# VHH binders against Putative methanesulfonate monooxygenase ferredoxin reductase subunit (msmD), part 9

Target 1, 366 residues: Putative methanesulfonate monooxygenase ferredoxin reductase subunit (msmD), of Methylosulfonomonas methylovora (q9x406)
Amino acid sequence: MTSLARADDLAAAPLARENCAVSVETKSGVFGFDCAPGETLLYAGLRHGLTLPHECATGTCGTCRARVMTGEVDVAWEEAPGAARFKRDKGDVLLCQTRAVGDCVLRVPAEVAAKPARHQIPAYRTGLMENIRRLTGDVISFEVALSAPMDFDAGQFVVVEAPGLEGARAYSMVNFTRSADRIELVVKRKPSGGFGDWLFGATAEGAKVKVFGPLGRATFHADEHKNLLMIAGGSGIAGMMSILASAAEADHFRTRKGYLFFGVRTLADGFYLQEFAQRVVEAQGNLEVTLALSHEDPAGADHPDHPGVKLASGMVHEVAGRAMAGRYDDLIAYVAGPPPMVDGALRTLITQGGLSPSAIRYDKFG

## First folded at step 1 (VHH)

Design z07 (framework vhh_7z1x_3)
Fold by ESMFold2-Fast, scan of step 1:
Structure z07 (fold): chain B 366 residues (1-366), chain A 122 residues (1-122)
Amino acid sequence: as target 1 above (366 residues)
Amino acid sequence: QVQLVETGGGLVQPGGSLRLSCTASGFTFSNYAMNWVRQAPGKGLEWLSGISGSGGSTSYADSVKGRFTISRDNAKNTLYLQMNSLQPDDTAVYFCARTYVTYSSGYTFDYWGQGTQVTVSS
């Protein structure tokens, strides 16, 4: 009896050789690539090295907007939130939700490069679910052992497809390792989320998953020699952990300042607290970590069990704004979390911090 | 608009046979591998069988191998499941599902039909 969680016997190999030819017209010129049957146009273009615009890569933003000029395409999730303002009668689509059916011509209203400047080229890998552990009542950490090594930058994410569930879900890497044979991901359960239910409802350990990545441009590079501001809400903390690991490897906080603000509802919802306390000690005064509580007033300014972790009351972007006043010197900001939090942080960084867009790197999840 | 519509379910006696059909529209049917999946009352999803876009290769779960046969007619945009030697534990809702990206594992589905009920009872 075969469960959908044991998916490597769901063979479809004969169609792997029948690609569709795609031409994309951009502000930088015309590029061509092959798209496999059933593959989204965004993932096909990205794995060929094209820097196609994207943020969520899963249908919730509008950044991967394009127009189908000619040819037949198949649109998964026609009602995707990112497509709410689209002129569908004119061929407007989200590339992350649009699949090639035949040869087609697209128009992307953006500058596109044939190869990324700093980022690795995304690719498909299969993975094996391992080391699943619960961090809180609704947060699970897990590792994926990859079929082939992945070279990624700190702050990047992957999209994961679970057997039997339609659509991909985006998760930032928690660890940082060059040529990684495994990645660590963290997920917060949503009440009606199929992937969360699959992961929480079964051990899922040993299950096969499909992984596409690395994705995302909110990446940390120690050679930029900048102070770091990190603002994270909920599962957005994942990418920040990767940035902290990369910064520690480079001994970055020996000469640079770091400020991390992590938003949770209550003190009991905090996780990675021991890791934060250790990083603060190692940075010898150059790293500050604040846990922002949106639904609870802290009894004191410091976490009772982790003295290196500060406590504050309020929404994480507002807490960060108050704490960072006058402290935006020589800084790159990293922001990750749900869209309302990211938008609030961006307003504060631009209006209060005076940061240019090039100094702000963000990912919207959810 | 992708649509998958299953038909052919119903009540059958133990040891009997049924043939399920799934009619596809809104995409080029022959470019996609197709699958049959079932869900018994109170249980999770169980993958049963898959077939390549050309029909040149098929695969089966051990629980149905030798009893069920998957086939397709690309000219009619139709997927079939011939079910023989049915037993009470074959009682389930049966779904057809389209394979998402047909690389070597072919392991996930992007579109599902509404399902058709099969009840095996005396």
Scores: ipSAE 0.000, ipTM 0.146, lowest interface PAE 15.7, mean pLDDT 80

Design z08 (framework vhh_7z1x_3)
Fold by ESMFold2-Fast, scan of step 1:
Structure z08 (fold): chain B 366 residues (1-366), chain A 122 residues (1-122)
Amino acid sequence: as target 1 above (366 residues)
Amino acid sequence: QVQLVETGGGLVQPGGSLRLSCTASGFTFSSYSMNWVRQAPGKGLEWLSGISSSGSYISYADSVKGRFTISRDNAKNTLYLQMNSLQPDDTAVYFCAKDYYDSSGYEAFDIWGQGTQVTVSS
């Protein structure tokens, strides 16, 4: 048993036992950073202030593609969806899935800046899981009390690592506060009972977690003075709640319009409805919220229990397309959800809405 | 098409050992992290162990650390759980689960096997 217990301890240890020196060749020149044991190359580079390309930071998008020129690396998820077309024999990797075994040299085919002015630098923080709350039968809200304040922009996300669990999981912040001492996150269960369901249903309260962030480019800034279109599916609503909180703090809807479309299967699957109704009242006619029901026809145009929340039948991107006809003036569109929903929304906004890609900010979550 | 099949459960006395196997089909097994989860009678699900696609990174729940060993054979599309020093509290249905990253909840297990019953009793 001693030999078996020892083997378990060795298997749980990070591949590298000490810091590795990493050199990265970019279109902007060569930069260096240290990678800690068990740390991914993406997170190591980002916390040293390098603007390494990324979107999902968890293996699904492919934006953090790089090539290993020299040195040994370990790839935790070699055929991650974002790496489907990579040339592994030539050293292509996703930096968010790759850990250094020793010193290595990487090539990133992008412009990269080092410690640019006004750039929020991602960092590791310890967190404590608190206030785990059921929102529906399959949606859980939780808070993480941070070891140090985090300044972030509305719409950004973090990755969370739980003790005893391999890999990082991405969650958009629901709240918005400059220099936040805690962050609020939300996860939606699968009907079959998934890992997220298990983690937050059983023993997560009071657990110590590692948080890395802030991350993400789909950010809201009230000083841009734009109208807002928000299209969300599932837990993609999290970032939209943060945007609404930021807009309310800035009194943004006093002079600008907002349109939120939240896709769910049935009326019973809706959540944050009281918060939506309150935001609609506070915006004095300048914010519209629509719950789009993909698997149910609503009996009326308004939610029976939440005045101010409109109901419509259909897929969220199609509902948004119909409702937004003639209303695309001077706006930024925010889209968050699973890839098929985001792709449908992007198609609608570009082809039917005539929006420039530069006016659309999105996050695809895996 | 996509399937996970658990085998190796049964009745054992306290202090005994069992080896569970999970055979995967219909997806590229070597591309995904895999997990073992159990459910004791009248209780919720408990995550036990996870292993990365390469096998290089392994994690255990405190309740089984030092007694259980997770491993995988990518050439055989098979996940294993070696269970030693079994205790009555280990009595449960044991499930094999694949990670899913494209869910609307950001993450979940998207594939579960039918489970295999382990009973630790004298």
Scores: ipSAE 0.000, ipTM 0.138, lowest interface PAE 17.0, mean pLDDT 78

Design z09 (framework vhh_7z1x_3)
Fold by ESMFold2-Fast, scan of step 1:
Structure z09 (fold): chain B 366 residues (1-366), chain A 120 residues (1-120)
Amino acid sequence: as target 1 above (366 residues)
Amino acid sequence: QVQLVETGGGLVQPGGSLRLSCTASGFTFSDYAMNWVRQAPGKGLEWLSGISGSGDSTSYADSVKGRFTISRDNAKNTLYLQMNSLQPDDTAVYFCARGYSGYDWEFDYWGQGTQVTVSS
C-alpha cells in the first residue's frame, strides 16, 4: 500500500527514461521488443505479441521466470512468492516484477511464439470505475468502462492499477462479449488489501484506473466440443461466469455436459445463485451446479431458494473429486482460486481423474 | 533447487526403440506427478504422457498410446519413457516436466530436453 504523499517523497530505483531494447533468447529463437519506462518486461513482451510464459502476472506463481543475461534491471517486488526458489545470483527474475533500466538480454527456457493467430494481443487501456455493487459482506463487483474496445476469450483476466496504490492486481472478467466496451470484475476483500480497502470505500465510483489485458490462457472455446468441469473457490468464480456466458451463447450444453463446483464457507457466502439456477434450467439437464460449503452442513441436497443449485459439505476440490468419480470422459477442466485449492484440485484431476495436463486449465489467485 | 536432467536421446532407425531417463533433484520426487512433452522441428509443444507420484496412474496422448510407456523409480528419483515402434515423425526434442503447475500444460519445472532423431 502507498499514500500519495509518501509516493512523491520516496524515490524508486532508477528506471529507463527512454524505451529500452529487449532481446529474449527462447527455445524457439530470439525475439526483440521495446520496453517503455516503468513498464514490466512481461507486459512489454506480451503487448508486442510474444507468448511469454505467465499465469498470475502479479508475482505469486513463478511461471514468468527468466534469466537476465546482460543489462541492468530493477525488481519491483524482490520478496514476491513466485521468486522464492530463484537462482538470483545467476540473474533469475520474475518478468512481471522486473523493469528495464537500460537495454537488456533475457533468456526464457520455453517455447515462445510471435503473434499466433489464436491469441488476443494485450494492450493498455484507461478505464472508469462504474456500477460498484456489494454481493456479500466481503465480495464486491464493479465494472470498468474502457477507453477502447477489448476483444477477449472467456476465462481471461486483466490487471488493474488503481490511483495511489502500488502494483497491479489480477481480476478475471465475469462477462463475455467480443469487442467489449466495458468489463465486469469481482473482488474478495483480504486483510490489509489496499485495492479491496479502496474499493469498499466511498471514492472508487468514477475513479480512473489503468487496465492491461487480456491475459491468461485458461480459455474456453466451444469449437473444442468438450464436456466442461469448472472448480472455483471464492472470487475464482469470476472466470467461470465468463465461460458459462460464452457456452450459453454457443448453445454448448445442448450437446455437451457441464459441471460447476463453487466453494464458499457458508450458505450466506454464496453469490450468483439466481444466475446459476437460470443457466441450469436453460441447459435442460446438461449443466450441474454445486455449491460446496466448507464451514457449514447443508440442511438438504438443494439450495432452499434455488432448487437447481445443489449443496454439498466440504472443501470444493474434495466435493468435486467425489462427485466426478467415473465422469471424466471427453472433458476439459477449469480450476480457479487460491493456490492451496488449485493445487488440491490439480492433484485430484491428474491422479484420481486420470486427466492429461493438456485437458486442465487453471488460474491461481492469491 | 529443482533440477530435471534428461538423457537417452539419439539417432534411431524407423521401427526401433529408445528409453529416455529423467533424473530429478531438489524436491521429494514421489510427491509429484511427472510428464513427458516433445517439440518437433518448427512445431509447438505436444504432451505425450503423465504418471502419478505413486506410479499407480498413467495417461497417454493418442499419438503414442500403445507405443510409449511411462514409468518411474521413486527410490532413484528417475522418470522413464520407453519408446517403441519409432517413426520419422517422432523426431523431436523430448522434455521431462514436473506436473504440479505451469501454463496450460501444468508444468512448473522443465528439463533441458534430449534430442531424438528417427531416420532411415
Scores: ipSAE 0.000, ipTM 0.127, lowest interface PAE 18.8, mean pLDDT 80

Design z10 (framework vhh_7z1x_3)
Fold by ESMFold2-Fast, scan of step 1:
Structure z10 (fold): chain B 366 residues (1-366), chain A 119 residues (1-119)
Amino acid sequence: as target 1 above (366 residues)
Amino acid sequence: QVQLVETGGGLVQPGGSLRLSCTASGFTFSSYWMNWVRQAPGKGLEWLSGISGSGGSTSYADSVKGRFTISRDNAKNTLYLQMNSLQPDDTAVYFCAKGRYSSSWYEYWGQGTQVTVSS
């Protein structure tokens, strides 16, 4: 999970008082949209239904790179890691960190679609923090009660901005419900992490937060009738829980196979284990769940307290590669976790699994 | 704000039946997995059964499979457990629990309802 600082109080060029007209030149043609005062250009374009390129939506990945052709803009986080190789003197910006000061023209070097049929259009909501709970020593779950229902696809995430904290943070939904009036999120606490520390403070429960979403393209659709491979590390498991919930509601594993590999350091670091055991029972042999231990050798092949959850030693993408040999037929792979794990999984799936990149859906966090 | 209230427990003879109910409030009931859990005197908690938010998926512990049936009525915010072929070792306090995705994943418990199977 990525927690990013953003300089919200940075002295900047005057912000627009009214909506700004934005024109974006893409490989698919020219599109127009309005940008509200203080809104980033990425979120403005996304809420108008444009499939602007993005991955993290919070300044780290660089996928939302664009060029300002005309007009003045304000860049909230100039030192964002995703912008390290940009030609800022030529107008290169990260759309997730850039706000319009007036009307402007952008160039995005990608194919862009308007209002794609399968995707929910992102929107702003306010939320109230509720039901903050420790799941393990360093894993916290919480719910956000939304000001308006959110319809989302399993595997999607939101961006949350907390009062008094700099920066927006991306969290995948753990639950799956159409027209959700609340969402469940989970975070793994990092030492000295601002958001994690805030969640344990007296002011977090009942606090008002700003939520933008749903975001992300690593989505599950039962009507594709595919076998599922899920590889998760750390908080990347969150989106996989949403996928499992959606698959269960659709009775997907009655006719299709599922394989989930969840990487943790030790047996004691495992969580969601009872839910996995329940899902395995429901799937009647069509779902396999393996907890991959990177820093511990399991005493046996099965979790001692959770029948149906298998144990294996090793890095999760390597465990998955060995277990999945010969099982890549009619399959979509979902991968979520830290960049090194995701990159390792993608290499294994493409080189050993022979999967097309179009059959692999992924999110990089942390 | 979240409340879970179990009812329907009581004294029953071996081989008998009981239906437990749990009324939920303070959250969107249809969005969440719900569970039945029990605790016999002097023993730890035992998970019995779970049901998805829509009711489309159910699961059962081996100890109750074929004897107990979990169901829900989302319009009434109510969870049910139909218990058939009751045995003396089914004697316990029965709790409904709102599920969470973790190894200590029950977020909320009701007060429980006592089931005693005795002749």
Scores: ipSAE 0.000, ipTM 0.238, lowest interface PAE 14.9, mean pLDDT 81

Design z11 (framework vhh_7z1x_3)
Fold by ESMFold2-Fast, scan of step 1:
Structure z11 (fold): chain B 366 residues (1-366), chain A 119 residues (1-119)
Amino acid sequence: as target 1 above (366 residues)
Amino acid sequence: QVQLVETGGGLVQPGGSLRLSCTASGFTFSYYDMNWVRQAPGKGLEWLSGISPSGGSTSYADSVKGRFTISRDNAKNTLYLQMNSLQPDDTAVYFCAREGLWFGEYDYWGQGTQVTVSS
């Protein structure tokens, strides 16, 4: 027998866990990294500083596609939408859904580089769920208190794994803080949706979650000195709030213009309206915020309770296209929302607005 | 009151089999990755096997792969380790551990059950 302390008194001990050695063949050379038990190949490569292709990092896009050349792997979600066109018989996988069972060799048909260690290397953190609040009938805000500070750029997201829900879900940070000890996230609830339903449950407050990040390349940098166009639908507003917070900290709208278009169904579905009104005042005419109502005609041009927030009828990307005519000079566009909205916005910005793809930064979510 | 209680240890001859059980209480068992870890006399902790919340995914240390099988019954809040082809160097205290949110870090442990493989 052993003289171990009680289970509730025993600190977490380092374990002799077995890592798998992973080799990845790319267009720019061969790279190696270790994959820990239970982590996906995408997250393992990213935390070692490799610029592995990714967008959603959660199985809904196809960007992290790779081929397993040798070795045994486990695919967590075989029916993932991003893998619908893959040749599984030839070893095609989504790296964000694939775990190593032993040492393996991958092929990624893209250029991959090692990132500088200084900035935004993704890492795992433990989080505690705090301050879960309903913002509307179907929108929930929550905070995650992190086990270690996270440096991130405005517009970036994390993936969160909740107890009892297999798989990770992507959420853009709402706040912007250097060396953040907590992050704020927001989600639109769907009935019978796993994560949303868990957030409405009694077990979410105070629950421990796994967090991996920061992730994403649709980032704001005030030193680019550009005018900003922000088009958001649904939970896509989260990243735009982070961009607005970063812009405010840098006093960006003292010399640059900003245009935010936020799509909701009805006036009652609007949220963050008080913050929008305050930021419009602080920007002294250089920031315009429009709430686009897809299922309601507004009674007036301005929000009745929030002066400075404009109202318009229509789909958000169409509202933005009409309002922005002739106003695309010296501009970077940020677009976030469901794929149909993002695709519509991209078409409008390129064809009607004349923006180059390099001036458009976007995130799609499922 | 998070508790993990291991049973099923004992003395077994080389080549024999044992089944360990771990009964969990005080938390929602089906929400957590569960693991088996052992400690041989005078040695450090060795991770052996892990299982996902649903039981759909499992992992094993090379030292036990093909000999040991991890499983769980979420309706009974119970974790199992089926140990076959036992060797004298499998002699250790075997612990049930709830995986925290860091890989390789565990936030709750059982008191352990002794397995002795001899003569």
Scores: ipSAE 0.000, ipTM 0.135, lowest interface PAE 19.1, mean pLDDT 81

Design z12 (framework vhh_7z1x_3)
Fold by ESMFold2-Fast, scan of step 1:
Formats: C-alpha cells, sequence, structure tokens
Structure z12 (fold): chain B 366 residues (1-366), chain A 123 residues (1-123)
C-alpha cells in the first residue's frame, strides 16, 4: 500500500494545476490568496501568512468558522462536531473541512493579519515515518523525517495525512529544534482505529506522509520571563515536553519556577517519567512535576522508580488547583488535553487562580 | 531551470551490481527529499526508495529492500542508488524525482523528474 500511495504522489505532473482565487473579508480588511486543488481553505490561507482563527484545525473545535459569501465549496465532513452550532443554510462552514470548487468570497468574523514571510508561516512538507515506538499499552511515539526544514515554536503542532486514511490528524511536537529536519510526535490509540491502528502495521515505518504546519498559538517564549504552569492530560503532554526542552535551552528555570501536572488513569499509564526526573534535577528546585492518578491511589507521595516526580490522587485540573493555591504570581499557564479537562482547568485558573485569559494558552484535542 | 540528470545505467548480468547517479541543478538540492522510481516495459511507475533532505532517513519498497541502497551527497548535489543482486525483473528505466517538499500555491503540484536511465538485466 505504501509503495502504491507513493507512486501516485510521484506521478503528479510537473506543470502547475489550476488554483482557485479566494477573497476573505475580515474585521481588519480584505485579503486574497490562492487555494490549490483538494486543499482546505484554512491551510491555504495560513500558508499565505494570514492569521486565520483556528484551534484544532481538524473539525472538532469550531474556531475556524467562516461564511461563504459567493462561490461553490465542498465540505469534506458536514457532520463535524465543530459545526454543530452553524447556520449552514446561510453558508457557515469550518475552513479546515472546506475545499474551493472555484473562485469564492469568504467572511471571517475576526481580526486577521497578513504576516511578513517568516520561518513560522505554515507550509506543506512530505515526511517519512520513522522510529515508531510503543511507550505504554495505548501510547505510541513516532518521528517524521521532513522533506524541508521547519522552524517552530515550543508548544506548536502539525497535522498529518497518512496514505489510505481520511482526513488530517493534529499532533503537537514533542521535541524542540530550530530548523528541524525531523519532528517527534506522540499519539494515544483510540478504539475507533484509523491512524492508531495504522501505526501498529508494518507499512507505517518508512511510509510517506503529508505534513502541514507549524500550527497553534499556545507557544512558550522564554523572553517573557514568566513562571510556567503546565497542565496536561494524556497525549496533551507532547507540547509540554517541547516547552520543557525550550525552557532548558534558555536556562529558564535558573530564575523562574515551573509546575507540571500530568494526568493519567494509573501509575502504569505514566510515560516520559525518567525525562521528568532528569528535568527536575537540572532545574535545582525550580521545577516541580506531579503525576495525577485519576483511577488509582498512590502508595506514597513520590514515584517509586523516578525520584523527583510527585504523585497525587485525582483529576489533573483539581490536583493542580489544590497544589497551586497561592502560587499564581507572574505565571503563564499552558493547558493541553481533551475538552472536559481543558474546560475544567480554564475554570480553575480563571476563578480560583485569578488569571486573565491572556495568561492562559491552551490546545483541545479530540 | 530545474534539471535532474540520471547516469550509470546499462546492461548487467543477473546477480550483478550497478550504481546510479542523479545530478541536480537549478534548485537548492539540500532542501528537498529525493526519490527513485522505475518503469518496466508495459507497466506503470513503481516507487523504489526515498531519502530525506538531510540524508538522515531512508525508505524502500519491499521489492528492493535489502538489495538497493539510496544515498546522497549534498555538497555535490548528487543522489545515488546502489543496486545489488540484480534480477531480470529489475529491467526498467530508472528516474530520480524531486519530492513536492516545502511549497507554496504556485508549487503545490510541481514535481520534477529526470529523463531516466535504462537498466537491462539479461544474460
Amino acid sequence: as target 1 above (366 residues)
Amino acid sequence: QVQLVETGGGLVQPGGSLRLSCTASGFTFSSYAMNWVRQAPGKGLEWLSGISWSGGSTSYADSVKGRFTISRDNAKNTLYLQMNSLQPDDTAVYFCARDQGYYDSSGYYTDYWGQGTQVTVSS
């Protein structure tokens, strides 16, 4: 299958195919861009440097809502969860699920900027799947060797399209490297199959994939000189690992404090624990890591095999709320995980922590 | 002007070896992944092998895995395919191809191929 998919990709004609002209009306003015055949309107606009609103970029959140004013479009996933509140009869669409059939005019109800050419402008790359490793019973890490270098900020993600699988899937980068020639991603297997099941197959290693990115606004910047609060559930830990790597390069925890809360069901579901223990040692008391167990009572306050990793019982956002009481000074909070966890954390940070929304950066997955 | 030029093809006996080269010009070679593809008489295109832009990652079709090795020299703008244990079924025109890689709207479906080099495996 992988060989067939690659042969189809490589059979593409050297001559450019017809593009559609797109005009987008925003609160900050009108912008134009080209959309390639089969490309979604969100990705087309983003790679032209437009800061189009988005969160998941894969159909679940609804932030990339826009209205089609004129022209014909195809919606790849009309029942997408993010579109549940849309006025579809009036042309409301999710830009991450919508492809142009011809020239069209869109309205986006947001402030949008056209950025100058930067390394962080999203772009398509092809990639080769490598180093697929099982971290727990249902968590797999993998690397993608990129066709061209990618600059990204710690906390950003990409979307990946695999041969034979419908749709794109979002994964935060685990590593942090400027001008990266490979990226490290992690995924939690779901019973519905699809990408997770494909990763268990022999054809996934060495397979050619399409990657679009970098994406996301929940980014770490050491030059802000803030204390860090990181709350992660499941595979949401990926972006936090990237933030920790960037913070380590900047020696951020020499003068600032960090607090990481990682939610899992049981002790056996924890991963990256040795890396957390090492980061705690390197931070010389300025980084605290807590593994929050939602379905198991820990035998002690510290992880038995990983010194420096604390254990607590409860849902991760509740554990974080209790531990952080009185400790919200000069910090930025990063939250990543499934929507119920993120919503719970946001409530705690705003109501109990007194944090402004501008001090909270988050990603909702699934 | 983008150019890819394949060399090293020819007639070889079954069990023999050949090394193909592909010299690239007109673009920044070190910024693109590269592929080897072949077309046997009366058949469609078959992808054989790919290499990342840095050379740090390689992949192979099952039909050639263990027999063929892809490599690159970014300083010389050259892609290589070392072919060992050649079989009559390896007879084909071999092409190097630039991966789509990093692209904008004008380059989305642009994919550059060489003219090919003939490999014939017979006694």
Scores: ipSAE 0.000, ipTM 0.201, lowest interface PAE 16.7, mean pLDDT 79

Design z13 (framework vhh_7z1x_3)
Fold by ESMFold2-Fast, scan of step 1:
Structure z13 (fold): chain B 366 residues (1-366), chain A 122 residues (1-122)
Amino acid sequence: as target 1 above (366 residues)
Amino acid sequence: QVQLVETGGGLVQPGGSLRLSCTASGFTFSEYGMNWVRQAPGKGLEWLSGISGSGGYTSYADSVKGRFTISRDNAKNTLYLQMNSLQPDDTAVYFCAKVSTYDFWSGHYDYWGQGTQVTVSS
């Protein structure tokens, strides 16, 4: 997922040079935190340990909605899709797009905790762009060497801000490493996407970027001892790769089953296929990987170049629904991709699979 | 002139406790978040804990949660790290670090102390 969110260091509005005091009224009580100059209110609250509601953290969803009760703020992206139905005259804002001009009081209509149980507290880091590689005609992987190590959970993402580009963009980590000094990210090139175009350019390798994270609540924990269902479309596969790496490290598939469905348009659009084949072998029958082709009929049931990767025709959530019939016992589902695919998967998992919403973890990208 | 001075390190037996202090000068201490970071021999920097300017909000790395407690006394311009249940792998140089507010995206610390050595051995 990429966002049109503006960079916090824009010269459009005068911002405080000192920290601003922010008070937030929530269903769980009143909390306070310091907001740095140019920082968005969401990132400021998150790095102080508050579990402020968020999903995309970049303006495309409405989950970080809040109301400004007192004080002046600057909204970086007023036309953000997540704010389309807000009561702007009453102070409704997206916290991921809102910067403090001075001290302010916010109201968040959600339960908020000061101590996340399983999740690391997000922080800012700088990074150096390294190992930029094209995986398909429109998919690029890259690594970011971090200025300070980051602990993260498999399935989490970061937001990245590149020099000269407007706004921050969200990318799930592909790798999994405790105290990571390096993260691996993947992006699918979008028409008129500035970040994708910059990555294809000569100046991206070795460039200094800004990173905030880890973010996201769709996380895998091997100690839950559950079977795993993973449904991914497009770049949503990134977080699933991290989950697979974490599961392998914990030897999770020795006693638990995994099912991964990866949706692409055609066979040529598939990537990470060799890693999938290797993971299937290592899991000794307890991991199934299916590549779902929405715009091509496969010649056979198996990928010709990658034994162990199954092929099926159809939209990925429909392929998963058919394959998983009768197989939803003792399972947690992870879903990542464009909103229509995620919504379709959620409907299938809840109505046909009988899964509790608490057993479904998802991220909407694109 | 901004200065950060760490004290309180030393030799301690496994299971023991130490309290580190960091005295700050040259800036308005209460307006800035502070962090503790360590570097074990042959390893990179490991972030341990952070505290907001007011002291109302704290965060911890998983490796130290439940064992270490960060606190501050803004009247004395002093940051503390209470370390309990120390293990041999806690052996490291411990640094006090101030977060920059000008480049809030950087994740860099604009000022560091000289560090204080903590050695955990029998």
Scores: ipSAE 0.000, ipTM 0.116, lowest interface PAE 19.3, mean pLDDT 80

